VHH binders against Probable tRNA-dihydrouridine synthase (dus). Designs and how they scored, part 36

Target 1, 316 residues: Probable tRNA-dihydrouridine synthase (dus), of Aquifex aeolicus (o67533)
Amino acid sequence: MNFKKGEVILAPMASYTHSAFRRLCRRLGADRTYTELISAVGVLRNGIPMKLAYFTEEERPIHIQVFGSNPEEIAQASVVIAKELKPDFIDINFGCSVPKVLRNKAAGYMLQCPPLMGEVVKETVEALKPYGIPVSAKIRLGFEKDEVERIVEELQKAGVSLIAIHARTAKQGFSGKALWHRIKEAKKVASVPIIGSGDVKSWRDIERMFEETECDGVMVGRAALSNPWIFKEFKEKRDIEVGLKERMDFILEELSMMTEYMSREKACAEIKSQIVQILKGVPNSRELKTYIVHAENCKELVKRIEEAKERELLYA
Below, E stands for the ipSAE of ESMFold2; O stands for the ipSAE of OpenDDE; V2 stands for 0.75 times the mean of E and O plus 0.25 times the DockQ between their complexes.

## First folded at step 17 (VHH; framework vhh_8fcz_2)

Design p6 (from g1 with S100T; at its last look DockQ between E and O 0.79; V2 from the best seeds 0.78)
Fold by OpenDDE, look of step 17:
Structure p6 (fold): chain B 316 residues (1-316), chain A 121 residues (1-121)
Amino acid sequence: as target 1 above (316 residues)
Amino acid sequence: QVQLVESGGGLVQPGGSLRLSCAASGFTFSDTWMNWVRQPPGKGLEWVSGIDPSGGSTKYAKSVEGRFTIIRDNDKKMVYLQMTSLKTEDTAVYYCARDTPGFTQPFFDYEGQGTQVTVSS
């Protein structure tokens, strides 16, 4: 599906933006979703990791996000994915700054060499032509030095169809302040749609980013973890108070959905991180958080979550 | 301390053969998926081949499939890469790399200096 100006997108986040969460966010008003980072080499060596790549029609338009360090590998992996899963986009990650990824000369590391980024995109675009799947890229401003205009131009030359910009350098990680004005500057040199991201904490920030940067879309990351209703808030242009019960219901639903693509035990283990995030929006929930996440098994976890629903008055 | 020491690189003509060796220590070798990766000049890291802990399953990049053979000796904690029909495109620094423990996707730990393979007429 083609990108539409004004979209609010759920950002890809490792360990969080799996199918269940993406679907729930779509239901709440996210216009587009991205998968977690999928290793190109992993795909080629082991096959498509369906835990990461699994998606439903509800999640469309969906970008399957691939990362790597070698243009040919990324292209080949992308073809495998395209052929089997037929996503709306293949997204190349050039932004992840996690050390293990950087050590493999992948993702954000590649920001040091825009020409190589271009090669990756070019080869991937070419490889995906038979499938009619466009290529997008998620980038940062640069590795250490801000070179966002150069990067954007290089990717455009290579045939990218959409660029998401996290307004930080890779070296910054998530520290400091995102430089929104750099998104604006990137937009000036862009012939493809630009998605802005970084430090979007509220629906008001979404509006502000659109206004200040003139980006074509806004990607919401961490804020969506604690408040997935941010998408609804934006659509309705109002604050939405979400109580503990509703948050726990969200978690239970997510957990249920997760069992479609992983074991219940794994789902229960992984959902704990989401519980931590979603409870950030609940005042005085520290004890509750601890109580829930220390459940010893799935049965206990669900029980504790259910109990939490009954305690809404205590945390509201 | 994890150590991976590569050897066996050199200068060869196209069509030639080389055998790379990797000596591993400092981790449970027999439980670890081992790999060869390479970095060509001016390019990023490229996965070349992998072998499962038992040695029963091997995987190869398309670029080297049919030409390269990965072997491991768990008793000696060695990994080998037999390279045949070498091409100029195979020129790179080759690294022995283990799969990083605790991850579902293959992140590579390579600690050695690598061994230079140069294929030139």
Scores: ipSAE 0.868, ipTM 0.947, lowest interface PAE 0.5, mean pLDDT 95
Fold by ESMFold2, look of step 17:
Structure p6 (fold): chain B 316 residues (1-316), chain A 121 residues (1-121)
Amino acid sequence: as target 1 above (316 residues)
Amino acid sequence: QVQLVESGGGLVQPGGSLRLSCAASGFTFSDTWMNWVRQPPGKGLEWVSGIDPSGGSTKYAKSVEGRFTIIRDNDKKMVYLQMTSLKTEDTAVYYCARDTPGFTQPFFDYEGQGTQVTVSS
């Protein structure tokens, strides 16, 4: 099973939770990490996308997350991944509801049919038995209507080992508020560990989610992009003030690690979105952000990051 | 406007052959992976095959490998699916789909109504 009650988990986030970011969050106290979501059809057509699936032992326990629309395709892709990479879990994404995913009837689309979600899990669990790799699921409360208790029951009957619940419906996207009391209700019917997710913005929110929902773990999403130190704050039960120098040191370390699994040019292009995120909450950072991300090449990008680290103004 | 128009479906006997066509317009065809995806009666979508922009790489679902061949003609902006040794489980509506631009993993754009293939005796 490899799950400990009380874990604080880094959520899978497309474009952000690649190996380097996961490693840094592990070093800052995250107990468990997930890859970005990987297309089952993509695995079957193109092979394992190593940029998305690459991980190091430091990142264990690691979930490799798969999404799709077809139970057999998801199970087949999961076997391909399990044979080659031997993650701690294969995770099935039932939560993503962006328009392109919904048009492909994948992931969050399946919240409309809990029995189909059960079929996906059952086929994947059975296909993975020879490899000894358990299946986890990441869900929302439902598609338009909240059906979380029924969904949990279908998944655990199908053999899921762990469920993460974002306490919104697919239709909500990120609008409205996460309904934490629904996680508590899901926990009442669960016979497997439940990870709570949604609107966790501080280490105090992590404590509050444990208290209010009685969940077995708490998953941190977008807040970790602007504040990866949230994990350390929770471990140490205190606010940690993080200045510009330390934020830029984080970026430089992340960039260095990214070249292990992507080209230097691609790493420099991709790190810009993390720079934007990590500068949130830094007062008067709008012009600094623009200056840094408009660097023409990797050498200039690193130079501008180093200059920001020393807190000199370069965009007057 | 992006258009994908499937044709060539019909009723065939088990063991028979059929060739599907897809006419594409409204996008840079030669830059795009093209795919066939099918929906069997009462079932969800199932990826069948794909072909890269140059036509140099073809891929197939295990269930059709060795029986189906995907072909593209970039000058005519056409994609074909040559099906042989057809089985009753190949009965489905077949859709031509392009990879949605701007993503590193396949998401499919469906613009046509598909073409029905029915395999029965």
Scores: ipSAE 0.693, ipTM 0.893, lowest interface PAE 1.4, mean pLDDT 92
ESMFold2 (binder alone), look of step 17: mean pLDDT 81; pTM 0.823

## First folded at step 18 (VHH; framework vhh_8fcz_2)

Design q1 (from p4 with T104E; at its last look DockQ between E and O 0.83; V2 from the best seeds 0.79)
Fold by ESMFold2, look of step 18:
Structure q1 (fold): chain B 316 residues (1-316), chain A 121 residues (1-121)
Amino acid sequence: as target 1 above (316 residues)
Amino acid sequence: QVQLVESGGGLVQPGGSLRLSCAASGFTFSDTWMNWVRQPPGKGLEWVSGIDPSGGSTKYAKSVEGRFTIIRDNDKKMVYLQMTSLKTEDTAVYYCARDSPGYEQPFFDYEGQGTQVTVSS
């Protein structure tokens, strides 16, 4: 397996972890990245959605993440992706529990039936053997009740190569606290690497997750959106202060890269969410955020970002 | 209120033909991908076929390609599934589904009770 104990991983996050963001996080020290989740039926009906599936060699090791409700559909879509794109892994999303996904009985919905999760993995592993691409899974502790040990057993019996665990149930969403001790218990029954996830908010939390759970890797989610430097902070074991200029430079570089796989108009619309996130690290930025994201077009958006950079130079 | 009403199912012999119908209402039908999905006995849902808003693009699961034809009539707000060369494996409850609005990847809305297709000797 091409997995090294001690990796720190950028979590897949719908709407955020497109190619540009993954590349920038890799440059800042993330060891592994995942695409946003891709619909298996979408692949079968519409073809591979290149906006979501596009990646560069810099992003390897890369997991292309697939979700669905049907084992054969997931396996077939995975073969289509594997033949065309040759990712390092196909990852099965068993964790997403947003209402639209659950209504389609997909992803986190399947946590209600661990044997079905095993069937999905087994069929996908078998279908991918000719292509030499392993299968990973991203799960939660369970749907409503915690069944993480049973789920891990089913998945490894089915041939999964790597499991990432967000230490909440699907019903919790993001409420409550991530139960890190459950990751440790899952690790006890695992014969494959376990990546821990949930409530990792700082580079010090990365250290604590490794210590408390004995997991093989740590996955950083939402904290990476406001602080992509968290990966570098962990590698260097220090806080890194990042001012407004550097944050805006990050956004401009991200925007430039996004045009490789989407239109400039689409990129300018989509980047606004990341601007909101990255400005969370800037004190008293509410007015600046509003000013920038209300730009009427791409030219004005870039102008306002450049203005923000220059204001920092004048007052920093 | 979105409504999708399936009909036309029945018992047929292997090799036979059947045409399913779906009457749609409560949404802008001509803007919407329409799909057929099915649930075989004791199994989960599987996607069968889809047709884009104009009717110009039709897509099929590999297991039915060449045997099934999806058709839409935007004036009548109808979707059809013409099935030929039916096999025992095609036995299922068939549902008509629209693409949920507001998403770039397909998510399906299932509103009807479905129509039973049974293929047996």
Scores: ipSAE 0.699, ipTM 0.898, lowest interface PAE 1.3, mean pLDDT 92
Fold by OpenDDE, look of step 18:
Structure q1 (fold): chain B 316 residues (1-316), chain A 121 residues (1-121)
Amino acid sequence: as target 1 above (316 residues)
Amino acid sequence: QVQLVESGGGLVQPGGSLRLSCAASGFTFSDTWMNWVRQPPGKGLEWVSGIDPSGGSTKYAKSVEGRFTIIRDNDKKMVYLQMTSLKTEDTAVYYCARDSPGYEQPFFDYEGQGTQVTVSS
């Protein structure tokens, strides 16, 4: 599905933006979703990791995000994914700055060589032509030095259809302030739509990013974990107070959906990180958080979450 | 400390054969996927082949399938790569790499200096 100006997108986040969470964010008003990072080599060696790649129609338009270091590998893996899963986009990750990924000379490491990035995109675009699936890229401003204009130009030349820009360097990781003005400058040299990202903490920040950078879309990351209602807030242009009960209901629904693509036991283990995130929006919830996440099994976890719903008055 | 020491590289003509060896130490070898990766001149890291802990399952990149064979010896903590029908495109520094523990996807830990393979007429 083609990108539309003004979209607010759920950012890909490892360990968080699995199918259940993406679906729920779509229901709350996210216009587009991305999968977690999928290793190209992993796909070629082991097959498509369905835990990461699983999605429903509700999540569309969906970008399956792939990372690697070799253009041929990435293209091949993308074809495997395209053929089997038929996403709306294949997204190439050039932004992840996790040490393990960088050590493999992948993702954000590749920002050091824009020509190689171009080669990756070019080969992937060509490989995906028979499937009619466009290629997007998620980038940072550069590895260490800001070279965002050069990078954008290289990717466009290679045939990219959409670019998401996290307004930090790879070396910065998540430290410092995102430089929104650099998104604006990138937009000036771009012939494809530009999605801005970085330091979007509220629905008002979304508005400001659109205004200040003139980007075509805004990607929301960490703020969506603690407040997935941010998408609804943006659409309605108002703050939405979400109580403990509603947050716990969100978690229970997410947990239920997770069982579609993983075991219940794994789901219960993984959902705990989301519980920690979503409770950040609840005042004085430290004890509650500790109580819930220390559940010994799934049954106990669900019980404790249900109990939390009844204790809303204690944390209001 | 994890150690991986590669050997066996050299200069060979197209169509020739080489056998690479890797000596592993400092981790539970018999429980770890082992791989060969290579870095051609001016290019990024490329996965070549992998072998599961038991040695019962082997995987290959399309570019080397049918030509290369990966083998492991858990008793000796060795991994081998038998290369046949070598092509100029196979020219690279070859590294032995283990799967990083604790990850669902294959990340490669390679600590060795690698071994140079040059295929030239």
Scores: ipSAE 0.853, ipTM 0.942, lowest interface PAE 0.6, mean pLDDT 95
ESMFold2 (binder alone), look of step 18: mean pLDDT 82; pTM 0.831

Design q2 (from g1 with F103L; at its last look DockQ between E and O 0.95; V2 from the best seeds 0.80)
Fold by ESMFold2, look of step 18:
Structure q2 (fold): chain B 316 residues (1-316), chain A 121 residues (1-121)
Amino acid sequence: as target 1 above (316 residues)
Amino acid sequence: QVQLVESGGGLVQPGGSLRLSCAASGFTFSDTWMNWVRQPPGKGLEWVSGIDPSGGSTKYAKSVEGRFTIIRDNDKKMVYLQMTSLKTEDTAVYYCARDSPGLTQPFFDYEGQGTQVTVSS
């Protein structure tokens, strides 16, 4: 599926945007989703990591996100994924800059060399032509220095079909402010759709991002973890009050879906981080969070979630 | 503390052979995938080959398959890369790397300076 102007997108977020969460966000109005980043070498050495790559038709349009340090590795891994899974896009992660990624000279490390980013995209686009699957890229403004216009020019010359821009440099991490005006400047040199990202915290911020940057879509990251209803809020142009019971129902449904592609024990271990996130939207939830996530096993975890839901033990 | 010490690099003509060695210490070697990765001039890091903890599974990048052989010796905590039919595109700094522990996808820990392989006439 090609991109439509006006989309609001769930950002890829490592450890969070697995199939279950993406499906629930789609049901709440997200127009497009991305898998977590997948190692090109991991695909070539170990095969497709289905826990990360699994998706259902409900999640389309879906981008399967790949990262690596080598153009031919990324292209080869993309072909393996495209043949087996037939996603709507292969997305190249050029933004992640956590220490282990940088030590492997991958993803955000490449922001230091825009021509290499272009080479990665060009080889991947060419390798995917027989399969009809376009390539998208997720970038930051630059590594340490803002070079976003140059980066956009290199990527579109290489044949990228869609660019998502987090309006910070890799060096910034999440410090400082996202510089939305830089997305507007990137849009001016772009001949492909631009998705704006960074510091989008509410449905009103989604409106502001469209207005201030003239971007073609808006990507919501961390705010969607504590408030997946942000997509519905934007579609309906109103705040939506979501109480403890509905948040716990969300978690229980997510947990159930996760067992389609991972063991129940693994799902129960992994869901704890999402429980922490979704309870951020509940006032005075510190004690409840501690109680639920300190469950010793999956049966206890589910019981504590049901207890909270049924009794409404905590306020507001 | 993890230590990986590469050796055996050098200058060789196209078509030649070379054997790289890696001495490992500071971690449970027999529980860990071991890899060779390389960085050609002006390019990103490239995975060359890997070998699983038991030695029962070996994997190779397409560009080196049939020419390179990865070998491990768990008793001596050694990894080797036997390279034959060398080409100019094999020129790179070669690093011995373990898979970072506790992760679901491979990330490489490489602590040594690497060993330079130069293939030229």
Scores: ipSAE 0.647, ipTM 0.874, lowest interface PAE 1.6, mean pLDDT 92
Fold by OpenDDE, look of step 18:
Structure q2 (fold): chain B 316 residues (1-316), chain A 121 residues (1-121)
Amino acid sequence: as target 1 above (316 residues)
Amino acid sequence: QVQLVESGGGLVQPGGSLRLSCAASGFTFSDTWMNWVRQPPGKGLEWVSGIDPSGGSTKYAKSVEGRFTIIRDNDKKMVYLQMTSLKTEDTAVYYCARDSPGLTQPFFDYEGQGTQVTVSS
């Protein structure tokens, strides 16, 4: 599905943006979703990791995100994914700055060599032509040095259809302030749509990013974990008060959906991290958080979540 | 401390053969996927082959399938790569790499200096 100017997108986040969470964010107003980053080599060696790649029609338009270091590998893996899953986009990750990824010369590491990034995109675009699936890229401003204009130009020459820019360098990680003005500068040299990202904490920040950078879309990351209603807030241009009950219902629904692509036991284990995130929006919830996440099994976890719903006034 | 020591590289003509060896230590070898990766000149890291802990399953990149064979010896903590029908495109520094433990996707831990393989007429 083609990108439309003004979209607000759920950012890919490792361990969080699985199918259930993406679906729920779509229901709350996210216009587009991305999978977690998937290893190209992993796909080639082990097959498509369906825990990461599983998605429903509700999540469309969806970008399946792939990372690697070798153009041929990435292209081959992308074809495997395209053929089997038929996403709306294949997204190449050039932004992840996690040490284990960088050690493999992948993702954000590749920002050091824009020509190689171009080769990756070019080969992937060519390989995906028979499937009619366009290629997007998620980038940072650079590895250490800001070279965002050069990077954008290189990717465009290679045939990229959409670029998401996290307005930080890879070395910066998530520290410091995102440089929104650099998104604006990138937009000036771009012939493809530009999605802005970084330090978007509220629906008002989304508006400001559109205004200040003139980007074509805004990607929301960490703010969506604690407040997935941010998408609805943006659409309605108002603050939405979400109580403990609604947040716990969100978690229960997410947990239920997760069982579609993982065991209940694994789902219960993994959902705890989301519980921690979503409770950040609830005042004085520290004890509640501790109580819930220390559940010994799924039954107890669900029970404690249900109990939390009944104790909303205690934590309000 | 994890150690991976590669050997066996050299200069060979197209169509020739080489056998690489890797000596592993400092981790539970018999429980770990082992791999060969390579870095061609001016290019990024490329996965070549992998072998499961038991040695019962082997995987290969398309570029080397049918030409390369990966073998492991858990008693000796050794991994081997038999390369045949070598091509100029196989020129690279070859590294022995273990799968990072505890991860769902294959991240490669390569600590060695690698061994140079040069295929040239």
Scores: ipSAE 0.864, ipTM 0.946, lowest interface PAE 0.5, mean pLDDT 95
ESMFold2 (binder alone), look of step 18: mean pLDDT 81; pTM 0.823

Design q3 (from g1 with F103H; at its last look DockQ between E and O 0.87; V2 from the best seeds 0.00; counts 0 for: pae E 2.1 > 2)
Fold by OpenDDE, look of step 18:
Structure q3 (fold): chain B 316 residues (1-316), chain A 121 residues (1-121)
Amino acid sequence: as target 1 above (316 residues)
Amino acid sequence: QVQLVESGGGLVQPGGSLRLSCAASGFTFSDTWMNWVRQPPGKGLEWVSGIDPSGGSTKYAKSVEGRFTIIRDNDKKMVYLQMTSLKTEDTAVYYCARDSPGHTQPFFDYEGQGTQVTVSS
């Protein structure tokens, strides 16, 4: 599905943006979703990791995100994914700055060589032509030095259809302030739609980013973990007070959906991270958080979550 | 300390053969996927081949499938790469790499200096 100006997108986040969470965010008003980053080599060696790649029609338009260091590998893996899963986009990750990824000279590491990034995109675009699947890229401003205009131009020459820009360097990681004005400058040299990202913490920030950068879309990351209703807030242009009960219901629904692509036990283990995130929006929830996440098994976890619903007045 | 020491590289003509060796130490070798990766000049890291802990399953990049063979010896903590029908495109520094523990996706730990393979007429 083609990108439309004004979209608000759920950012890919490792360990969080699995199918269940993406679906729920779509229901709350996210216009587009991305999978977690998938290793190209992993796909080629082990097959498509369905835990990461699994999605439903409700999540469309969806970008399956791939990372690697070799153009041929990335292209080949993308074809495997395209053929089997038929996403709306294949997204190439050039932004992840996690050490284990960088050590493999992948993702954000590649920002050091825009020509190689171009080769990756070019080969992937060519490989995906028979499938009619466009290629997007998620980038940062640069590895250490800001070179966002050069990078954007290189990717455009290679045939990219959409670019998401996290307004930080890879070396910065998540530290410091995102430089929104650099998104604006990138937009000036872009012939493809530009999605802005970085330091979007509220629905008002979404509006401000659109206004200040003139970007075509806004990607929301960490703020969506603690407040997935941010998408609805943006659409309705108002603050939405979400109580403990509603947040716990969200978690229970997410947990239920997770069992579609993983074991219940694994789902219960993984959902605890999301519980921690979503409770950040609830005042005085530290003890509750600790109580819930220390459940010994799935049954106990669900029980404690249900119990939390009944204790809303204590944490309102 | 994890150690991976590669050897066996050299200069060979197209169509020739080489056998690379890797000596591993400092981790539970018999429980770990082992791989060969390579870095061609001016290019990024490329996965070449992998072998599961038991040695019962082997995987290869399309570019080397049918030409390369990966073997491991768990008793000796050795990994080998038999390369045949070598091409100029196979020119690279070759590294022995283990799968990083604790990850569901193959992140490669390569600690060695690698061994240079040059295929040239």
Scores: ipSAE 0.873, ipTM 0.949, lowest interface PAE 0.5, mean pLDDT 95
Fold by ESMFold2, look of step 18:
Structure q3 (fold): chain B 316 residues (1-316), chain A 121 residues (1-121)
Amino acid sequence: as target 1 above (316 residues)
Amino acid sequence: QVQLVESGGGLVQPGGSLRLSCAASGFTFSDTWMNWVRQPPGKGLEWVSGIDPSGGSTKYAKSVEGRFTIIRDNDKKMVYLQMTSLKTEDTAVYYCARDSPGHTQPFFDYEGQGTQVTVSS
């Protein structure tokens, strides 16, 4: 088991937590990272999607996250990934509840049937034994009704090594508030480490979640997109002010790394959403966001980012 | 507006053969991966086979490889699944599915009622 109590983890977030972003968050103090979710059927039909599965050694400990609707498919895809990439964990996503995933009876859909979740974990654990790679799971409290204690019991009986809990139901999506006390109740029945997740917006919230839930780790999601420095803030127990120049340098570094596993054009298209996120920490940034993201090509995009950096220096 | 209409199912004895058909409309068929997915009684969905837009690349789940053949006819906007050496484990409702547009990874659109295949002596 390489999990250490007290870890602060970068949550998997589709479209955002590719290798470059994970590396930068690791450098800023994230203790553990997860790939974006990878379709089991996609692996079996198309092979490992390297844009999603690529990672470097500095991203370890790394979880490669898989989702699907079928235990045998998930286990087979996990073996393919484990043989080729040797991650620290294969993680099974049982939490994603976006409409397309639910229509495919995958991930969060399975929260309606805890025994099926157990079957998925059991088959995957058994299939991965020859490779020595443990299985983790990322769940929600339940589908519509909270069943988190039953779910935890099913997963640990099936051999899961680590459970991350987003403290909402699948039907909630992100509505309402994360029910942190339910993480505490899940911890009481758990025989494996529990990572708490949901509504962690600041380094102070990280402290609060540890204190209120007694969880073994805290996972930071959306807040890390606008403030990747949240990990360093927690390590140093202070707010860290980060100006426009440093935020744009973060983006330029991220963009450069992205070309290791995707085309330059795709990287420039995808980075725009991260630019929007990182600029949320800059007061009165609406016009700047528009200017930068409306760039017609990569060359123009980089030029506008560099212009933003230079304007900060001029007005310092 | 997307329609996928499955047909050709029925009762077949073990070792038998059967050909499923899928009539497609409401989308650009020739640009789209097509798939067969099945749901055995009381179980979840299981991907069976896929065929790329040109028909040049076919893929199969391990459980059916060598026994099933996926075929497409872009002129008629049809997908077929030729099934041979049928086993009781192949009993399921079979759905024709397209890859949903706009996603990096395959997500399947199921629009039809499916067609029942029952393999029993």
Scores: ipSAE 0.553, ipTM 0.846, lowest interface PAE 2.1, mean pLDDT 91
ESMFold2 (binder alone), look of step 18: mean pLDDT 81; pTM 0.821

